# VH-VL binders against Spectrin beta chain, non-erythrocytic 5 (SPTBN5), part 10

Target 1, 109 residues: Spectrin beta chain, non-erythrocytic 5 (SPTBN5), of Homo sapiens (Human) (q9nrc6r3533to3641)
Amino acid sequence: TPTMEGSLEFKQHLLPGGRQPSSSSWDSCRGNLQGSSLSLFLDERMAAEKVASIALLDLTGARCERLRGRHGRKHTFSLRLTSGAEILFAAPSEEQAESWWRALGSTAA
Short names: E, the ipSAE of ESMFold2; O, the ipSAE of OpenDDE; V2, 0.75 times the mean of E and O plus 0.25 times the DockQ between their complexes.

## First folded at step 4 (VH-VL)

Design B10 (from A1 with heavy chain N50I S57Y N59Y, light chain T100Y; framework fv_spartalizumab)
Fold by ESMFold2-Fast, scan of step 4:
Structure B10 (fold): chain C 109 residues (1-109), chain A 123 residues (1-123), chain B 113 residues (1-113)
Amino acid sequence: as target 1 above (109 residues)
Amino acid sequence: EVQLVQSGAEVKKPGESLRISCKGSGYTFTSYYMHWVRQATGQGLEWMGIINPSGGYTYFDEKFKNRVTITADKSTSTAYMELSSLRSEDTAVYYCARGPEYWFLSGYYFDYWGQGTTVTVSS
Amino acid sequence: EIVLTQSPATLSLSPGERATLSCKSSQSVLYSSNNKNYLTWYQQKPGQAPRLLIYWASTRESGVPSRFSGSGSGTDFTFTISSLEAEDAATYYCQQYYSYPYTFGQGTKVEIK
């Protein structure tokens, strides 16, 4: 089962049903992937406990794509859930973005 | 319509164990946190713990960690709270309460509450 | 753990008067990246489960009358009932969800005289 963790930035791009949020901004988080679940946490201690999450995403049927161009951040990828919600992520490096894309692809698609 | 329905009142003796159920309906059970909160007669609210029904992850207030177990059964949309080694001080109304959808970055505020389960612990 | 201190313990007021309740946190409950205060207010009437009134310190829950409002940021929060109604007699609790364990204030009892 895939596992991965690391510092990320994220931005809500689409709400469930494919609706546009009225506004969105990039925020910092700690991502923790365990099997088909991706948890986003405020800090590393909360991530270690895997319960005080900002979000817990069920990746079943989700799609993950590497993003090209500028989205306010470099090293970006997107995650689209079956609900129609979409989150953009930025990793600290190109290598880490590729690692996230591979790991999420093995659970999400 | 979102609804949380708890099991009925319990009368227990010191040293026994308590198990309360909380059945969710009208929403996707695995998309929301479930919390347990208690209130002794004439006292304030006391948070006990939380479960993420999707992953099964739990976190508890330290004072309950050695006695409390929280579980969730996805197939029946039911959360359970078990409290062991009961004391007279555990006499309280116990509530389950729904937290935010994991996905939406919503607050961990309790938008829906169960009706409460009255528990009396006496000899 | 974060300690929430509510004051006063009891308010005894007449219908139509303004009720002002305080909740002070031992630590900031403001997350700077999303600019949100992780603080809620609940109403509890005798024999009933608590009812959510305010979340994110100042956002009113759907169906909650406009006379109820919340304000403040960081460590100092206020809950206000602009014109007290007889049905508002209850105990009001603040709660933080910034960090574990989640904690409640001790409550302020609002009585109608």
Scores: ipSAE 0.026, ipTM 0.645, lowest interface PAE 5.9, mean pLDDT 83

Design B11 (from A2 with heavy chain S54K S57Y, light chain N34K T100F; framework fv_spartalizumab)
Fold by ESMFold2-Fast, scan of step 4:
Parts: C-alpha cells; sequence; structure tokens
Structure B11 (fold): chain C 109 residues (1-109), chain A 123 residues (1-123), chain B 113 residues (1-113)
C-alpha cells in the first residue's frame, strides 16, 4: 500500500526468464511506486504527466535487497521479479536507499 | 506470426456505448502494451489510450476521460476498449496496436496493428 | 502535450524522385542518457492499417526497403524516400512516444504523378 517517488539510477541486470541483456548501463530515471507496481520514467516531468514509462514492474512476489559495496555505485539495492528479471538501483542517498528497500519489501511481500 | 484480430463493424446511435475487442496471438500477450488509436474518415490518427495487460495499468488522452475504459483478459489474450456516451464525431475506424515490451526500452512501438473496426454513429 | 507538425501537407512526385518529409516537435523527444529519440514513422495506404517503417527516429523496421530512411534529433526530424516507387503512394505519419498522450503529426500525403 505505500506510495513513493524519487530520482534513481537503474541498470538492467537480468531480463525476464533470467536472460542476460546484450548490453547494460546505469541510466537515470524517476521511480514511482503505487500499489503493487513500480513505474520507471525518463524524468520527473514524465512521471508527473504519466508519460511512456521505461518499465512497469509488477512487484507481486518480488524480492528487494540492499547491495552493500557492489557494482561501483553507492546506496544500491536490487529488485528481482517473479519473471526472473533483475534490476539494480542506486538512490541519491543512503536514507533514500533504505526507504526504497523498506517500501518495496513491504509491497512485494 | 504475430496477429491482432479485432471485432467486426458497428453501427450505433448517439448516447449508446461501444465495445471493441482485439485478440493477440503469436506472442506473449502480457509482455506488450496494447494501444487504441482511432481515425475519422479522411483525417489523421488519434491516440486514445493504452493498457499494460499484466498489471492492468491504463493511460488515456485527457479528452476521453470518463468515457473510455480499456481492459485486458490475460486468459484469452484479448484487450477491450469501451467508449460510452457516443456522439456523431466518434464515427471512425478504431485500431488496436501493440507496443513496446513494457519491461524494457525495446524500440518497437506500434509494430503490429489490428485490421481496424469501422464504427458509424448516426441517428 | 507534445504537438508534431508535418510538412508539406501533400507532395506530388514522379517515380525515381527523392521525397523529403519533415516532422517538427514542440518539445524534445530525445532521451539523452540513452541517446534515443522517441519518434516513429508510419505508412498508411487507403483502407489499410498503418505500417511501421522507422523507429527510434532512424532505425528501419525489419523488411522495410532501404530506400526509406529517417534522420534528425530532438525536435527536428526528416523522413526520406530516396527513389520513389509507385507503391509508395500513401500518407506518412510521424508519432512520438516520449510523453503521454502519444501524439501523431497530421500526415504528409505522397502522390505519384
Amino acid sequence: as target 1 above (109 residues)
Amino acid sequence: EVQLVQSGAEVKKPGESLRISCKGSGYTFTSYYMHWVRQATGQGLEWMGNINPKGGYTNFDEKFKNRVTITADKSTSTAYMELSSLRSEDTAVYYCARGPEYYFLSGYYFDYWGQGTTVTVSS
Amino acid sequence: EIVLTQSPATLSLSPGERATLSCKSSQSVLYSSKNKNYLTWYQQKPGQAPRLLIYWASTRESGVPSRFSGSGSGTDFTFTISSLEAEDAATYYCQQYYSFPYTFGQGTKVEIK
């Protein structure tokens, strides 16, 4: 039931079915958590206007964990979907990473 | 082979409601947005809205607010568009179209289209 | 909402000639971090559904002849048919998928003399 919105960086680590993407890089996005869905938008304006999302992630049964000291980014966490897709995220601060981790964990479980 | 097959032509009176179906086959239905686009005779294309069939999330052009409803039935791989309070200016060909794989920036927006459903609204 | 303006409204050419169509966006449709322009071009023949020709402003859809190309970035886009064939008589639409609502240009009708 929580709602949360904020600037994030993300990296597509695994595609649905556990496949490796042909290329992956850290990119900026605006995350919007509402209900059981996490929407990733290109920027804050696109999130506010509900523009075409980069991704719409179904959080039912998803797993979220903190990624301490990995992947060359600070304040990181991972989100693994029941589809086998895995996305890595970096928040602007440790406090925000903790907030995302808690909100996503409570929504997914 | 990817196919989108729409329901047949409709003739309606003002004030009635319209319901069009679009059945997808040849792909994983829940992995792609389904969009609805209409075109009045001799005019350009107008995007109405879309649905993510897995999550049920919808987006609409504001001008259709409170008149349009888009739904999807995962078990039959079918999307539906309902338009209520019909007016003569709703006379158009209505298309469903697939785009993009919503988990990723796939680059395949509106890569497949239904054949179109002709709708005439007149008294 | 993002407004797409196409020009010219109608283009009448002979087979073998180059067709150049313009699409201008009221706002940038470039996602800078991915260097992707959220712009497509469609071909529509009378009585038919639109057909995707170009996506990401310049990438040809599989099976689309090489005479069709797209270029441009941000707000200014061009669609080119390098050597017009009789079968290319159609209306061509640009479309942006950067922002909701998705919007189309008004179309350029390409006629064969």
Scores: ipSAE 0.013, ipTM 0.620, lowest interface PAE 7.0, mean pLDDT 82

Design B12 (from A2 with heavy chain Y33W S57I; framework fv_spartalizumab; at its last look DockQ between E and O 0.06; V2 from the best seeds 0.00; counts 0 for: pae O 9.1 > 2, placed apart)
Fold by ESMFold2, look of step 5:
Structure B12 (fold): chain C 109 residues (1-109), chain A 123 residues (1-123), chain B 113 residues (1-113)
Amino acid sequence: as target 1 above (109 residues)
Amino acid sequence: EVQLVQSGAEVKKPGESLRISCKGSGYTFTSYWMHWVRQATGQGLEWMGNINPSGGITNFDEKFKNRVTITADKSTSTAYMELSSLRSEDTAVYYCARGPEYYFLSGYYFDYWGQGTTVTVSS
Amino acid sequence: EIVLTQSPATLSLSPGERATLSCKSSQSVLYSSNNKNYLTWYQQKPGQAPRLLIYWASTRESGVPSRFSGSGSGTDFTFTISSLEAEDAATYYCQQYYSTPYTFGQGTKVEIK
């Protein structure tokens, strides 16, 4: 189970149960992939200290797909959880988006 | 309707251990942090620690880290807090409280609270 | 650890008066990257669990009457009840959720004369 971390933008697309969120926009975070969990933190300081995470996403059975310029961002991918939740991510570069996609895909199995 | 239901009041002696349950219903248990907060009689509120029930990640106030264990059972939607080596100073009402949903950019404010569990530690 | 200091300790007012409560933090709870203050206000009546009133320092929780408001930034925060009602007699706590441990102020008891 590989470790991956870096800056991301994220957008809540679907809530658990496949419900539409009442409001959704892109926000910044620092992602940390460890074991079968993806932790999102407000920034690098909080990520380094592993405190006050924004979200903890269980990747067991999750599906990760590359997106091409959808939803107003470049270098995007989606993460669909078994709960029915779907989170969109945007990386700072295409190389980082590819790295995240591969790391998340290998962890979701 | 979101509800947090805690186990009943307890009377303990110094040196014993305490284990309080908190059953969450009316929401997706694994999507929210669960926190434990206590309040001594006539005193303010004191955060003890939390758990992410999905991954089992926990955080504790340094004051309690050697004595507190926080766990969650996803199959019963129940969180547990255990406090060992009880002292008379541990006499308090203990609350579980729900933190924010993971899927929003969030802070850690507590929107739903259990009814409280009164614990008396006396010799 | 971030210490929150509330003042006054007790506030005794008549119905219809304006109540103003202070919460001062030993360290800023403003996260400049998102421009949010990680501060809440709770109401607690005797024998009851706390009730969330305000989060992000100034955002009112759903179902909370409009007479309750919060303001301030960084280290200095104010909670206001614009026109005090009898049911507002309670102890009010501020709480920071910027960093663990998530500490509470010692409380301000609001009494109705």
Scores: ipSAE 0.013, ipTM 0.638, lowest interface PAE 7.7, mean pLDDT 84
Fold by ESMFold2-Fast, scan of step 4:
Structure B12 (fold): chain C 109 residues (1-109), chain A 123 residues (1-123), chain B 113 residues (1-113)
Amino acid sequence: as target 1 above (109 residues)
Amino acid sequence: EVQLVQSGAEVKKPGESLRISCKGSGYTFTSYWMHWVRQATGQGLEWMGNINPSGGITNFDEKFKNRVTITADKSTSTAYMELSSLRSEDTAVYYCARGPEYYFLSGYYFDYWGQGTTVTVSS
Amino acid sequence: EIVLTQSPATLSLSPGERATLSCKSSQSVLYSSNNKNYLTWYQQKPGQAPRLLIYWASTRESGVPSRFSGSGSGTDFTFTISSLEAEDAATYYCQQYYSTPYTFGQGTKVEIK
């Protein structure tokens, strides 16, 4: 019963407390949104086999913003967590980016 | 320093319910999963379930799903595990354990453990 | 669920000897895309909680003596204590975090003569 799932690219923009990461690159992942959590897996097989996620993001109080093509990728959006962490995402299409933005916005309250 | 401090020993009768607390200190409580693991006398370690304290998301081993409840109170940095319909087979030491940071995953291992809570279920 | 089988059940050795412990998984805990083995080793002394020693099959936790090491990949893992000390008397458990439910081996008890 995930609210949304799909292929994404992601990049750690800010660490908790607003710190700069020492290394940051765009990586591919499979996102699964369920309840108030967004789980990121390395690929679809990892998600299907219930392998531990590479990140589990708590969406309570989070904010999602459409970026529309910044930071070297098209169809981008950002997710800011209450910890001060910020993750950038790129979807395969503008339609999918908009779907993620809506889904994340509705679950983040 | 990181510490997990659990509530004291319990003696219960079959059919009763158990509630154990685990208080975290020295770290950001809401940034790490809290796991519950038990160990029956002379037996190995058995994972029961976990909770994301920030979002309240829980996972359980299927064998405990109908009897176990895991909760967390962010204001006191305390996780709770309740186990109902106790049987003699539930006699064990119960541990809470921290790991991993659910936001930025550096490893999926249990790096800090509580001291354990001894539970005896006997008629 | 993934089943971990440890051997031997008990290992009795003298100080200074090498201890070699085995952990076998019912399925691979190696994720091919990141080339990581989702396997840990813990030490548990009588009356104490488990203590993390090794994670990612071979990475030593900070503060853990260099005599402890882990090796292996996929389904076959080894934990080694190169030169036993009296304080190493404990039960050692492997654990996988490849898939939920997280599971542990049954443990290997290391006794010092």
Scores: ipSAE 0.193, ipTM 0.739, lowest interface PAE 4.1, mean pLDDT 85
Fold by OpenDDE, look of step 5:
Structure B12 (fold): chain C 109 residues (1-109), chain A 123 residues (1-123), chain B 113 residues (1-113)
Amino acid sequence: as target 1 above (109 residues)
Amino acid sequence: EVQLVQSGAEVKKPGESLRISCKGSGYTFTSYWMHWVRQATGQGLEWMGNINPSGGITNFDEKFKNRVTITADKSTSTAYMELSSLRSEDTAVYYCARGPEYYFLSGYYFDYWGQGTTVTVSS
Amino acid sequence: EIVLTQSPATLSLSPGERATLSCKSSQSVLYSSNNKNYLTWYQQKPGQAPRLLIYWASTRESGVPSRFSGSGSGTDFTFTISSLEAEDAATYYCQQYYSTPYTFGQGTKVEIK
């Protein structure tokens, strides 16, 4: 099973059911991919200790797509969950974005 | 005064879906996470998941295998929990519970609870 | 997941006596960065929702009587009722919010003779 960890920015694009949020901004987090679960943490310390995650995303049936600079950030990709929720992510580099996309795509498949 | 008021009792058959509501009042709805916890008769408490009403971020216990959906309507200060493919073992009292906005500030303990919704699943 | 084990299962005492409840965690719930224990204690009476009594292992919630207290750190925690009152008859649960899924102990039932 794929594993990956790294710094990301994230933005809620769609709520469950495909509804648009009233407001949304880019926030920083640490992502930790373990199997079919993506955990988001506020920082690397919390991620390292696996405490107080701000999100736990089940990737079963999810879809991940590269956005390639859309939505005001470089190195972006989107994650659409089966609930209809969609979260946008931005990686620090093109290489990392590609790695995340491959890892998440593989897991979601 | 902070209050969480849940919808009424439900009687369901196996395979059906359940939707429970929880209306918050007396506080800023979007500033606190809303959690769902259930308790089978005579049993302990089981955390199901939560939602950040502000951004719509949700967390779930993986044991429910995507049977649970949690949503929130900021305009009505109401959180919803939907459980699909109901089974007899889903018979329980379901609670909504308020948690702090951010882990790093106060941690996610449950300071206020709804009155509970009794759910019976039987053929 | 983190498993919390409470003991004893049932505690029967008389009014005025001291009640001591244990909660043991399968792993530490002490966060090194802030040195806080992510552990709570709840009181639940029949037909009612749980009531928060203690958080951060030892901090009493507002309005909670001083006879209720919590102590411990890491994996071993204790909940104490210094002098039992009849109204304290209930089941008491510990709960961790250190990591998801958040989990509860199986509870200790306190009966007043």
Scores: ipSAE 0.013, ipTM 0.640, lowest interface PAE 9.1, mean pLDDT 89
ESMFold2 (binder alone), look of step 5: mean pLDDT 91; pTM 0.929

Design B14 (from A2 with heavy chain N59Y, light chain T100Y Y102L; framework fv_spartalizumab)
Fold by ESMFold2-Fast, scan of step 4:
Structure B14 (fold): chain C 109 residues (1-109), chain A 123 residues (1-123), chain B 113 residues (1-113)
Amino acid sequence: as target 1 above (109 residues)
Amino acid sequence: EVQLVQSGAEVKKPGESLRISCKGSGYTFTSYYMHWVRQATGQGLEWMGNINPSGGSTYFDEKFKNRVTITADKSTSTAYMELSSLRSEDTAVYYCARGPEYYFLSGYYFDYWGQGTTVTVSS
Amino acid sequence: EIVLTQSPATLSLSPGERATLSCKSSQSVLYSSNNKNYLTWYQQKPGQAPRLLIYWASTRESGVPSRFSGSGSGTDFTFTISSLEAEDAATYYCQQYYSYPLTFGQGTKVEIK
């Protein structure tokens, strides 16, 4: 079973190696955290079927930080992978952002 | 220069297994999905599956489930596709193709392709 | 699985003519939240691997001539070559990446008379 799931917005902030992406925008998704993996899906139905995953993130050694309202969205947090990639997330509420931060922190090293 | 170089042509008998390699160069191998696509002579393209070389996660078309295995060796920047229990209808050209940078989240279109590996399965 | 249907199967035209190719999806490949169509077009010449021409339905890949364009949204997509050149003789495939399994259309063969 997943340890956390819910609607999110996300934005690729840094590519592996800490490189800048050529372009980056906020997109909507459904996040599903299970074990050490975070899966991003286009919508709730696709998440249930696990067919339209737009990303599968390995959380081993990852770092999750609360960003609050920075980066143009409220209720934000960042996920930095050991590769140097960084993804920004916005949750629907401050409570949801706190829940994601705690869940992601408990699965990362 | 980005290149994907595949292993050479194979001739197999029904029931045998096939293993094709695809070596990436000119880019960070672990930053991009690698996909496998096949094409029977005179026919269209058929997606088989993919791998994220960084984490090793894979997805397959259900049609090939139980027969296909995709792996990646980070140290040699090489992806492998193994197809078991070969049948005559597996006769095709097999391609590896690079997907989007996996942390860029741009979808699964293929910007670079290997040259293809011709596989003939006949008794 | 999403089925892509291309038409016509074969298109025979002279240099300088406009080629219009269709790709129809069995379900929408438009994700409304980001307003993107998860559809690509590839060119394949005999004996060669496919070449990416268009992604996100209408974005032309770097180095691809401006005579190639893509349009459409949801379930109905068009690929256009505004003025055919001899080197454009090839089979053209559409592909969706909205959901697994990834699928391709059956291809449209463009022949130059």
Scores: ipSAE 0.022, ipTM 0.660, lowest interface PAE 6.2, mean pLDDT 83

Design B8 (from p3 with heavy chain N50W; framework fv_spartalizumab)
Fold by ESMFold2-Fast, scan of step 4:
Structure B8 (fold): chain C 109 residues (1-109), chain A 123 residues (1-123), chain B 113 residues (1-113)
Amino acid sequence: as target 1 above (109 residues)
Amino acid sequence: EVQLVQSGAEVKKPGESLRISCKGSGYTFTSYYMHWVRQATGQGLEWMGWINPSGGSTNFDEKFKNRVTITADKSTSTAYMELSSLRSEDTAVYYCARGPEYYILSGYYFDYWGQGTTVTVSS
Amino acid sequence: EIVLTQSPATLSLSPGERATLSCKSSQSVLYSSNNKNYLTWYQQKPGQAPRLLIYWASTRESGVPSRFSGSGSGTDFTFTISSLEAEDAATYYCQQYYSTPYTFGQGTKVEIK
């Protein structure tokens, strides 16, 4: 069962159904991958205490792609959910971005 | 107009299973969590679990985990709750309720509710 | 699990009076990092489904009359109806969504004389 945790930045690119968000900005978060669920928390403490997350993403059938320095951030990847939602992520390093991409790709089976 | 319409009243015997439907309309069904909440006569509300209709992921109160199954059919915008091994204490009104838009969980408050399904389990 | 205790069990008032309802949590539902209280209030009339009135402890749901308000933080919450109307006769429930399982208080029944 894949597990991964780390600091990320995220940007809402598309809402469910492929809708355009009214506003879109990069925000900091703590990502917590457990099996086929990715939880986004405000910070490390929120994640450690498992307080209600700011986002719970169902990864069943999701698509994860590496990006190359687009959208104002480096070490980026995108996650597209079966709902049509798409989230862009930026990791602190290239190695961490690749780790996230591999872990998220393996859980989407 | 957002509406949640549930199936009709049920009368069951102990040991049987229950299946209730909840049809959503007036919104994008796969964008919102669907919760199930029950209420025994004259008693408080009890959360049972939720489903994300987009991917089918579920979460349950541990009290129900081994007896409850929640599913969703995207083509008909309908969620289902099944409860097995019924006991007399399962006599209650069962509600479906729309939770937060699943993409971002701003809170697990329920903005729209079904009309309720009365279930009687007689011993 | 988090236990919510509501008081009083029943409140009987005349139209125009102020109703004040209490909800106390067995542990804090305030997350300090985002300064949010994970608490809601619902109204339920006999034979009807609950109706959302207040979320995040003090935010009024769209379409809910301004006479309804919520306040408090941490473990101590208050729901107020500033000037009671006949249609407000109902049971009012608080709910927390700080941690699973999500739990409700036992309810306060508001009766109108």
Scores: ipSAE 0.046, ipTM 0.676, lowest interface PAE 4.9, mean pLDDT 83

Design G1 (framework fv_gatralimab)
Fold by ESMFold2-Fast, scan of step 4:
Structure G1 (fold): chain C 109 residues (1-109), chain A 125 residues (1-125), chain B 111 residues (1-111)
Amino acid sequence: as target 1 above (109 residues)
Amino acid sequence: EVQLVESGGGLVQPGGSLRLSCAASGFTFSDHYMNWVRQAPGKGLEWVGQIRNKANSYTTHYAESVKGRFTISRDDSKNSLYLQMNSLKTEDTAVYYCARGPEYWFLSGYYFDYWGQGTTVTVSS
Amino acid sequence: DIVMTQTPLSLSVTPGQPASISCKSSQSLLYSDGKTYLNWVLQKPGQSPQRLIYEVSNRFSGVPDRFSGSGSGTDFTLKISRVEAEDVGVYYCMQGTHFPTFGQGTKLEIK
């Protein structure tokens, strides 16, 4: 079963249905992949105090694509959900971005 | 045009239960965090709780004063928001407003741009 | 919870004169994204609350330019440059950096 955990930055790119959000920004988080579920924790002082529960993404049918450094961050990849939602992620290194891409790819089929 | 219409308020005895509804129209309901805010007679505004959008897995958060007694839910297919109120106290007497929050992904910052007309809940002494 | 404190709690103004309302938070409202989620809400007599200002200084669509918000960190101000009769109501500051909390409200009256 795929598993992975680590610090990430993320940005909402598309909302469900493929709509563009009216506002979005890069935020820090901690990602935790367990099988077909990706959990995001906001691990910053103020964000962690606000988020009492985990955000959970269903990866069934999702697609992960390596972006390599576009969208204002290095070591980026995108995750597109069946709903049409798309999230951009930035990993601390290219090696970690590749690891996320491989792990997320194995959960999508 | 954006509209939020609350219903389900009424008179109930302490310890009783009541379910409020908020019917939304004029926007893509499923994209927004939705909130309940209340106002006791002659008092200020108090946030009751929120439910996030589908992108944030419908996570819920509650004010400490209602935690364990109130449950927020939504039905995106009906463009409707709900507040199930159990174990009601006289202190829960208030006008309850539905308020539209942001269409954010995991972003913690909030503001409310549209408010409903409110529905009155009276819990007898 | 973040505690929001407004001063004054009541304000009486002659039409055409300015009004100023202060709001103080128990901790900084600066979020990790560099934004400050301090908002202002107006409730006119007998009506539901309505939007006024978001993120310190941004007016919502339809809000007259005589309304302005300013501030940073823990201290914020709402100003009305020339008060009009339709401005009567209770003004609330609201923080959205954490779980939402409101100030006590400031009642603005004419005369």
Scores: ipSAE 0.014, ipTM 0.613, lowest interface PAE 8.0, mean pLDDT 83

Design G2 (framework fv_gatralimab)
Fold by ESMFold2-Fast, scan of step 4:
Structure G2 (fold): chain C 109 residues (1-109), chain A 124 residues (1-124), chain B 111 residues (1-111)
Amino acid sequence: as target 1 above (109 residues)
Amino acid sequence: EVQLVESGGGLVQPGGSLRLSCAASGFTFSDHYMNWVRQAPGKGLEWVGQIRNKANSYTTHYAESVKGRFTISRDDSKNSLYLQMNSLKTEDTAVYYCAREYYDFWSGYSFDYWGQGTTVTVSS
Amino acid sequence: DIVMTQTPLSLSVTPGQPASISCKSSQSLLYSDGKTYLNWVLQKPGQSPQRLIYEVSNRFSGVPDRFSGSGSGTDFTLKISRVEAEDVGVYYCMQGTHFPTFGQGTKLEIK
């Protein structure tokens, strides 16, 4: 069962249905991967206290692609959900981006 | 008791500018995403825009109809939300409400508290 | 943007009788996190909008249990099991899956 946790930046690239958002920017979060679920937390305190996640993403059928520094950030990867949504992530390092890509890829089913 | 109180509405000519304020009390304002929603006379509700909290870098999002003309900002030290309206059109005539976002996450909108509104009339 | 269509646009109900309002979206409101961000908002005459329901079927605190929401995908319903005089107003559905859009509103009147 894949597991991974760490600090990330993310950006909504496509909304459900494949629609372009009218505005989009990079935001900070902490990601927590448990099996086929990716939880994003506003900050590390929220994750530790388990008060609430800011988003819970269902990864069933999702696709993860390494972007290698595209979209204004280095060490980036994309996550495309079956809803047509696409989220871009930036990890703190290339090694961490590679780890996320491998972990998320194994949950694609 | 959560309260949102808008002010700054009035009569303004087409092409003019106006700044609206929303004073928040009874909750930790700095934790919440805030929105502006408007209602033209006798019409339904229309979302204007959103500003996120400090943890999300105060990012803003706008309805296409106001993009480039309206700017949302906030001052957490004063528990205040602002809407700067430029290049006003007669179609901007409406009651403007500030609304607190129920969940402070970027993956969905739900409004739990609304102010009483402030009226903006754009006419000659 | 996602278009929200409500039916009927107005209805009159005798106190104690049920009322039902339908809301249809031009696209599915299911978000990538598995949640459906459909809300119901009530605006009483001469008052500001007030919260009613979030995420299809969840009542906000203080909302009487005679109000219930249901639906999925593109089709949603708000039901009031026993209408009271204080329920008079305009009911709006609102999608929050994308940038918010509202239905046209349904005016509820008492006979």
Scores: ipSAE 0.000, ipTM 0.555, lowest interface PAE 12.0, mean pLDDT 83

